# Designs tried in a protein design chat: VH-VL binders against Large ribosomal subunit protein uL3c (RPL3). Part 39

Target 1, 266 residues: Large ribosomal subunit protein uL3c (RPL3), of Bigelowiella natans (Pedinomonas minutissima) (Chlorarachnion sp. (q7xyp4)
Amino acid sequence: AAAARASSSALVALPGGRMIEVPHMTKDYRDVKVCSRQRKWEIREHMRDPIKMGLMGTKAGMTTYYDDEGIAHPVTVIALEAGNVVTQVKTKETDGYDAVQLAYKETRDRTIPWPERQHLRKHGNVKAMKHLKEFKIADVSEFTPGQQLKAEELFEVGDLVDVSGTSSGKGFQGSIRRWGMKRGPMSHGSKSHRQHGSIGCSATPSRVYKGLKMAGRMGNERKTVKKLPVMMVNDEEKYIVVRGSVPGKKGTIVELRPTKIVGKHC
Below, E stands for the ipSAE of ESMFold2; O stands for the ipSAE of OpenDDE; V2 stands for 0.75 times the mean of E and O plus 0.25 times the DockQ between their complexes.

## First folded at step 21 (VH-VL; framework fv_zigakibart)

Design j6 (from y3 with light chain S94T; at its last look DockQ between E and O 0.31; V2 from the best seeds 0.00; counts 0 for: pae O 9.2 > 2)
Fold by ESMFold2, look of step 21:
Structure j6 (fold): chain C 266 residues (1-266), chain A 119 residues (1-119), chain B 107 residues (1-107)
Amino acid sequence: as target 1 above (266 residues)
Amino acid sequence: QVQLVQSGAEVKKPGASVKVSCKASGYTFTDYYMHWVRQAPGQGLEWMGYINPTGGYEKYNEKFKGKATMTSDTSASTAYMELSSLRSDDTAVYYCARGELYEGYFDYWGQGTTVTVSS
Amino acid sequence: DIVMTQSPSTLSASVGDRVTITCKASQSIDSYVAWYQQKPGKAPKLLISDASSLQSGVPSRFSGSGSGTEFTLTISSLQPDDFATYFCQQYDETPYTFGQGTKLEIK
């Protein structure tokens, strides 16, 4: 008798500490057929499909799926925090191109500047949101300001998505060494008021070192991981599971877009 | 003048569902979020969540996720809350309340709908 | 979740008395506090928002104060119409939460 698990589920923490249990489905997507004439035709037809809408999420964590052969497959849970609300809808006539602006991750109103809050009020009466992102799509007619997007209406298990986010930069080597700049006593600028103080405007001349020098990486870079299969979509518990890794660490905001190009292996 | 009129009292058995309505008048329905607040007998107030009538954006108190479903009908200026899988501890008065977009207090309340769950 | 704790839970007073109800938040919420009055069988009525801003149509004998974690509702001269249950509510972050209530009774 083999000691392999056919599937497993794991408890994953969403942002804010809420825990969910994600059952792992055993839908087989590992098979890769030889690239037939039918497969090439299917790829060409897919390339003609209109670009469809995506949504945003937050990397919540990873877990492991064990297949029937006992091979571990990493999956990433992407939380759907409060948001994914359509704001501005752009058309060729109004803006010169077709796009849908999406607001993601509800926040307190005071964390967002007043002009951005008024933009959100104007475009769908939308709560203050931490992130705004445009999605250029072929057909914007189905989207209206204020509309809540549902992941189960946009994605199905087995769909391929491209996941974009900011890659981790914590692998930076070497510490930034400040030049030996010292901040001595600065000249005192108070000339108008003197209680019973005894030291005058400045008792100690100071030396100010010129220049703060830094070396190392300039920061994180945006990366897209393409063709990740959707393993689960759950609007009730607010998450999507994709096979593989996505850019960034736990908590990174990611954008999920339907894959346009599917024929890399042909 | 602003008015929120809720549907009448309901008596249900455990396991049933109930849908409470809240009809708004005297203001532009889509300019304000509709909140739902419950009050169990002899207890305090609990915020359940809200819905944006424009586009249907919903947010729930996690305590009530899976229990409550909030919807709205902009053509009827009416918000709805459906409670599913009713239990005896769901017995309460349920209020709808109007909230300004960036002010999280409730200036107008419905009269309340009593939902009683008993065998 | 932000816990709002009211004190006292019950307060007995006579017409003309000055009464004070206190509400404490489990974390700083700046001034994002509202106060409500609820009479038996009725929906709550908004009295005060932003910790101290009196709602239109509310008598001036009601006042609110506080910032950060501690807030008070004061009725300067109690009237017969004021015997009710009072709730504080924070709206700094979701889930919005209410105090457990203070029942103001006739002595």
Scores: ipSAE 0.500, ipTM 0.768, lowest interface PAE 2.3, mean pLDDT 80
Fold by OpenDDE, look of step 21:
Structure j6 (fold): chain C 266 residues (1-266), chain A 119 residues (1-119), chain B 107 residues (1-107)
Amino acid sequence: as target 1 above (266 residues)
Amino acid sequence: QVQLVQSGAEVKKPGASVKVSCKASGYTFTDYYMHWVRQAPGQGLEWMGYINPTGGYEKYNEKFKGKATMTSDTSASTAYMELSSLRSDDTAVYYCARGELYEGYFDYWGQGTTVTVSS
Amino acid sequence: DIVMTQSPSTLSASVGDRVTITCKASQSIDSYVAWYQQKPGKAPKLLISDASSLQSGVPSRFSGSGSGTEFTLTISSLQPDDFATYFCQQYDETPYTFGQGTKLEIK
């Protein structure tokens, strides 16, 4: 039985000194408090060393962020639950590639298989975590098993991040919704309002090409939204705020990765 | 033999901070988690959180988030807990306790540190 | 949070008595229960882990049982050294929680 999640609220400062309380967090993220203080944000050029590592987070929800100029921004709050602990460091010498494995979201020991528990024990003496993800990075030397990563050390306001996650499942959808196809005429005797229409020619090629866009399952696939600016980072309150929407429903796991910028970082 | 030796009793004023230390010996410090447990006068035991000495991974009881900060020094085999913004209701005996990585029971305890908050 | 309800809060008994302390969990926690003995001015001492595993050095008169939601600590024959406060603790999930304690007094 899905426990009814109680919602918490966040205070947002509005121009003119008015404060609004907006529903923001569920019970699972009750420790995450979005500050009502208006902050200036700017998309900064990477004037600092490239972001070296990503993080996992939980999509807490979307809200409105007002900057110091009173401009409203749609933002997604990503909760940083217990985790983001380095479990394993992979190197070219040992594994054929450089990567850092992170564990995320603490769980009961009994809920994870024994091999996973042993893995976590062997690699960094980490408590039972629900999720394991690898982040491929250029230099893994700075990371050690058992290391707790902090968002404020990795990300700053104005940084660009790629956020990956599993998109919301929408079930079987028609071609209009799935692919943005236009509908047919609604009048003049039309009976093909939302029909797919032609799917090919008779003589040549006398087949339907592979990959032709048709009705089918929509969503529930890995998607990445790129170049999202970081609006807020708060390790004390355990959240990061990015401008825009991220894949998935509330409660889904997302990966925050440094945006790949040509000439800046790999 | 396993020993956990805590720092001495502290008397603080409201609003102050206190840092309690717990020095471990007789075992590999990084092989076990260090837990902190509070006991108010005449009351029961409250789990505050734990820290993995390896890398400093920490988990707090929600009740003590923002109140307690746990750290460790592996070179000194010592765990620390800092309490900030002390109030009268923070008056208690604070224990460090060793815990196995996957078993949240505490097999060895420090002697306790009494923190008294009074105006 | 998992609530551990311990009973009784106070128990008066005589040397040689069989005593039983009960701890009820608000949800099923399998066997992830520990029992502690605490004497005045001292840190708790682990007696039993995993509901029934007696720790080294603990007298055999102590025993634990239970699974799921109900757990018991039993002292088969009370000795003078056994008068103390006893706590149950769950470690099924964080936050770990303790029972309110049972003070065992001399009758």
Scores: ipSAE 0.007, ipTM 0.473, lowest interface PAE 9.2, mean pLDDT 84
ESMFold2 (binder alone), look of step 21: mean pLDDT 94; pTM 0.959

## First folded at step 22 (VH-VL; framework fv_zigakibart)

Design o1 (from j5 with heavy chain Y102W; at its last look DockQ between E and O 0.52; V2 from the best seeds 0.61)
Fold by ESMFold2, look of step 22:
Structure o1 (fold): chain C 266 residues (1-266), chain A 119 residues (1-119), chain B 107 residues (1-107)
Amino acid sequence: as target 1 above (266 residues)
Amino acid sequence: QVQLVQSGAEVKKPGASVKVSCKASGYTFTDYYMHWVRQAPGQGLEWMGYINPTGGYEKYNEKFKGKATMTSDTSASTAYMELSSLRSDDTAVYYCARGDLWSGYFDYWGQGTTVTVSS
Amino acid sequence: DIVMTQSPSTLSASVGDRVTITCKASQSIDSYVAWYQQKPGKAPKLLISDASSLQSGVPSRFSGSGSGTEFTLTISSLQPDDFATYFCQQYDESPYTFGQGTKLEIK
């Protein structure tokens, strides 16, 4: 059924037992941000789920993925380079909080400082890795130092993930692009199209407030793209495919975490 | 006294599988990586990969990925290598060898296991 | 993959001779080179690590030198027990690779 979104007329019972036909649907609730009581409860239930383990990867590029129905999807391929090995497991008893430290991207021993190499030996006898990242999760009891994490055990096709990484640098940017400030008049002889307006008062305080949004460098910051569907997972060929784009350029190290927040609040 | 004792020689038909064992003694098995090295008759040495007995992290030479599978049993202090879909080209002596975390050289070797694949 | 090229492939020498075996790497590998001795029907035996560090229990007539791309194994005074095949190995970068071997024979 290709027209599943467009419904046939539906019968509605009125007081007194009369039935009438509703000629068309006015909304498709899957496409509209509606703060319903049902959606509100669904969000609360998902947020009660234990925070689960993620892993790290390397942005390999974008391509088109055709699903089983032949529909084309713009997707990002994330390579799983050698690594994703558990090192330090932190518990409330040892460190005051529960977390799993993950090592990613095997490298030559000589590129890693001596103290870090000693840390890796102490925690699972792990080969030299370029990146160490901590994942705060609800239950660390299933993880031991030296354990290899596998993407197919953590993620399935259709799961939603949050992908974090360093965004592409955009250089020095004006306040409009950086902060979305209103553009000045484009006609009527104005020459102040993209300049900053007033930045403070002359009396109190007689200074620029801390935190005022001004021009500056844009990008090169941690960014999380949320709710990306997993399109494909392959541990044998060492990749995972997500729908859409992820932060950074090819070669950017990214962190994949199961999505915690799946909807909107009222 | 460090010792690596491998399983005995095997004769197999093409398409079969073989599992070579390497029992370690005289040291803490989980403190060292176990490597596998092959040597075809009358030829040189070829590194196949390693396994970390602590947690099972494994890495393969690309030539042997999909052909070789490395595992370990820490309770028995034994490493294993399974070769699948054997071909006559897989006829060789297979060695296990111990390597430290920060060194890629092999200070102790097993005696070798001869695997012969004949049709 | 880093290619290790040994020379010579075969070397004939007499007891008491000084011999030198060389190994060239296809790229700089600092000092991450090991040398092994293998007798027929036996597993290789580690002689030298870190290009020049002599393994415990190896006779002092064995020595190693070199850095970067060229490495040598030297036997200062051959003994009858030294006639074997010798391999160099790099361990700077995975996959670890061996030289093709140098067979040291009696003249």
Scores: ipSAE 0.601, ipTM 0.801, lowest interface PAE 1.7, mean pLDDT 80
Fold by OpenDDE, look of step 22:
Structure o1 (fold): chain C 266 residues (1-266), chain A 119 residues (1-119), chain B 107 residues (1-107)
Amino acid sequence: as target 1 above (266 residues)
Amino acid sequence: QVQLVQSGAEVKKPGASVKVSCKASGYTFTDYYMHWVRQAPGQGLEWMGYINPTGGYEKYNEKFKGKATMTSDTSASTAYMELSSLRSDDTAVYYCARGDLWSGYFDYWGQGTTVTVSS
Amino acid sequence: DIVMTQSPSTLSASVGDRVTITCKASQSIDSYVAWYQQKPGKAPKLLISDASSLQSGVPSRFSGSGSGTEFTLTISSLQPDDFATYFCQQYDESPYTFGQGTKLEIK
């Protein structure tokens, strides 16, 4: 049991320099697990009706939220900048699949290529947006081009979401950091403290297998953190708060999608 | 011909709300954005925000977030702006103005609505 | 926010004079500048868009020039109907901002 702490608000800077105050929440999220070992039926107890649509957002930063029992929760604030406007609705009839394309993060018109501008004009009469992403959903009938999506209509406190984004680049990394390989002996005359070790046999296969884990570039890859609970949704201040960390550094674009629960476990 | 006709002058007490209307005619209402611009007495022009009548996408000047709420009714070809929690410094002439998708200049203006906030 | 600095704040001139109003942007905004004329008790009227594009119905004595950070509105020969307040406006990025205005008065 953690020590009780007085309820407090956390300050977080949103893109553009505006500061927000994340207020205290009364709901207890301690039993909501993010690990893959949690059983599917246990996770479902924390879910409401399926979320219909995802959103794009900007990672504003992380902070700590304290619940009414004084338990500290790491949270990520995701800013909802100008955007999340439906540009195109794709259907099985027109495109062979059902999806809704969203435009996000308004930008200068001159920064977008002419074909893309024409696309935005044609589909919803939308101003220049920097990011376009498609969200595959089961029912697209409720969405129309030009429609502004509101976070409060799509997400509720307690919902589980998958957050996708580009992870932070870490440059060229060794096998230990990149793949979690163990070190060699540090004493007894060892000269292979952090070396990769064997990469194969001489006679068979007399080559290095493709895909062998070695040193290399780490990060800057698409990653998804699954089953993050939504802690707060505020359309007035244009942010969503989720429990846990999300991919990327501050300022990176993230996608919030309904959590998919498959198999026996997470 | 393009015409924007705004509602009449309003006198309100501090803390009250006011809703200004702007009726558009002479063009397809959904083809253009509707902007709102404020002008305090003897002062310059201040952009408040815009609304896309198509789908209801809104963008506000940070100064007016929480103060102004923009809406539109496509069936009536009318844009609305509601000002809440009125203060004396909200006394101004409020204009609706038409803007194109790819431009932020205003080719047609309403006649303006004077909102006076007095005790 | 982009700041538009307009000069002069007040200008006295006579009918027939050539007058020039200048607007300086705090950063480069290419040609995304508009000029407006406002008469007392009336809404602003668009004169020029894209720094130099004269609007339909606006007399040819009005002209705009400039790119980047400096913009100019010129009236080649001032007419009685031209005495008003003039504003520049940038629309390169939100929030859209106006100059403080130039009041053109009769000398």
Scores: ipSAE 0.685, ipTM 0.846, lowest interface PAE 1.0, mean pLDDT 88
ESMFold2 (binder alone), look of step 22: mean pLDDT 94; pTM 0.957

Design o2 (from j4 with heavy chain K65R; at its last look DockQ between E and O 0.68; V2 from the best seeds 0.65)
Fold by ESMFold2, look of step 22:
Structure o2 (fold): chain C 266 residues (1-266), chain A 119 residues (1-119), chain B 107 residues (1-107)
Amino acid sequence: as target 1 above (266 residues)
Amino acid sequence: QVQLVQSGAEVKKPGASVKVSCKASGYTFTDYYMHWVRQAPGQGLEWMGYINPTGGYEKYNEKFRGKATMTSDTSASTAYMELSSLRSDDTAVYYCARGELYSGYFDYWGQGTTVTVSS
Amino acid sequence: DIVMTQSPSTLSASVGDRVTITCKASQSIDSYVAWYQQKPGKAPKLLISDASSLQSGVPSRFSGSGSGTEFTLTISSLQPDDFATYFCQQYDESPYTFGQGTKLEIK
């Protein structure tokens, strides 16, 4: 009955198939104390804190983390695929605002249009990357084009992060699913459809709009899940673990940003 | 004239580390990635990884993750590759090679550094 | 990983012969193939990139062709300087991989 907690239940596959084991007994997130008078002052100062740099990652999966007391916590493993390289650094002097552009997920050169490849060459001599994202931050002085960002330099266990991504799709919700389409572009069926007969019912059934190819129409929105504790940061094995769920399904590209507000129950 | 000059041969015991250098001249060091390729005695060539001298972005062949560490010193136009926890099967000639940004082929090679690991 | 398979492993030929070395990729790699020549005790030397583009300073008797999965290196009239080991290499996808080599030796 009191069978040992199996370590293999914590295994998560990273992109490329490499398996990692989320460490059990990691408790550093519990060092965040309930607000003392000193901590309340620190939070007040942190409300003024400059916006700090973030990273991009790939949702690899979810697993269970068991704390020192044996309590199970749901965690999400975020893989750090090849990338997180600074490209363009914008300053108020050059561009009217301060920002750092980050390139993520190295890809074949031929998948990236020539203008984008020239942009990457100009800004740090950077390999072709699938994703470019601008991070507006307060101080860009420590960032140079071509710079490799490392998660252990940006995040510590116990930090709170906001994770942004595209929400998981519900492409069959609403009209399409209500019409009872088979897995195909032109078939519609609904409860009312039975009385009309879909074939020949109208000259042109409702068509799927062009431009809505692979992504589900209902799931194409950016979502941010705030204040997720960082449970583990590992640059050697290329992953970050956060407590809770993040937007999207396995394989979704996510953006991790430090939370500006720590909260009163830090 | 493009030239890549590597450090001299090394003989090491199992478990030791070795750091091979590759000094570049005749071109702008930061315009090209530096690759490392090994060749075991009587064997073919294996790509180990690269480093972008601009900013230090590095990518490794997964086979060598944790074994090799690539760094560069832009002021000295020199790339380095360190091998840790040496084993006898790490005995090989190690080459540095220059690669254009959007290419994985190597137009100029160093002379090679022989690393011998024996008891 | 993309496997590059060269054939033959050893090729015996005489000066003046026309020789052909074949390299086959385990998946389509378009034209992202390079060929190298290596003499004993020396570093490899780039001969051809992009399957068929001759590197500057390489004699015109060397030529390359192919796309997709099968590639060839041809030496139209073999010279004494050409006896060496030849490698193909793909650079379509990391990790970049080499063929096992073809030793071209005197008959």
Scores: ipSAE 0.606, ipTM 0.816, lowest interface PAE 1.9, mean pLDDT 81
Fold by OpenDDE, look of step 22:
Structure o2 (fold): chain C 266 residues (1-266), chain A 119 residues (1-119), chain B 107 residues (1-107)
Amino acid sequence: as target 1 above (266 residues)
Amino acid sequence: QVQLVQSGAEVKKPGASVKVSCKASGYTFTDYYMHWVRQAPGQGLEWMGYINPTGGYEKYNEKFRGKATMTSDTSASTAYMELSSLRSDDTAVYYCARGELYSGYFDYWGQGTTVTVSS
Amino acid sequence: DIVMTQSPSTLSASVGDRVTITCKASQSIDSYVAWYQQKPGKAPKLLISDASSLQSGVPSRFSGSGSGTEFTLTISSLQPDDFATYFCQQYDESPYTFGQGTKLEIK
């Protein structure tokens, strides 16, 4: 969406109640498309050298950012709470694969089980963290246990990231909302406005096929939004801003990973 | 014996910055966290944050975010705290204090550094 | 933030007296409380950790008790060297917070 508006800072509340102002940015990212139908080569033109490592963050909320030309961009602010500390470096030699484990979101020491505390003590002398997550990367040599990762060192404005998280739970939903099925007739004596309809044939197969899309629980699933451009990185204020929406409600944990570009179209 | 020795008193003008040092001895510097605590004249104690010297993991009291920057040099067994954009209300004694990994109490303290901000 | 409220703010006592200082937490913090002694112009000194664990070198006349929201520091027989300001501190969760202090004065 484009709106001719004077450049204004956006206010967003971070976890803990701290308010931040998202400042104006240059138009360097304006040509970056989030659409999955964008061709691979087009996306690559907007990418710098590959991102080496991911981060965890907390979804702080969404706001509107206006660029220098007055164009409105929907953005998500991701808070970087205490954490993103390397706890363990796994290698092919030790574990059979290369990965870096990060600890995120400091918690009360008493809430961490003894084995986990020992793990954190052994690997970098790290305080109790609520979340542990592994990031598979090609080169783990630059990471050491106890190392605090900085967002500004990993991400630059214009980088494309995949953001993963648990989507918002929506409860039990009908087939229309859950799967985008069409409604039945609303008039002409119809009594099946929002019904699922047929679920199979009587003789063959004389059963409902497994995996048939029906009403059920919606949300609360791991989802990834791909190719989101990084709008801002601020390690001093401990947040990163990406264009678009990310999975989950405010306060949910998200993972930022380097974008994977595969096929002819992303 | 464990000892924390801080840098000397500082007098600064408003808007200036000051960097306080805390040199640790008598123990393995990387085995403990270094905390910073402030005490304004005639006031109580206020926790500012801590740094893990092992990997540079930092946690700040939100009140001091943007005001204080904690760093460490493991080769020198020294912790640093920089205060920026000094104001009159930043006048206080600043202490470094040692803390264990899963302990939030402070068993050893520096002698304190008095920072005075005056126009 | 967890608020630690000490009482009294000032206490006058004589040598040999039994003295009790109380600290109340705004929420339950189990036993994650420390007590400090501070003399004028000096850094605080740790006396007690984990509500009741006496630190090495601290006289046995000092004792701590309590759990949950109420904590006490007790000096069984006050000595001349004990006149100072005392602080409680919680370390259940960050930010770590101190009580406002109790100044123990000679009567």
Scores: ipSAE 0.690, ipTM 0.849, lowest interface PAE 1.0, mean pLDDT 87
ESMFold2 (binder alone), look of step 22: mean pLDDT 94; pTM 0.958

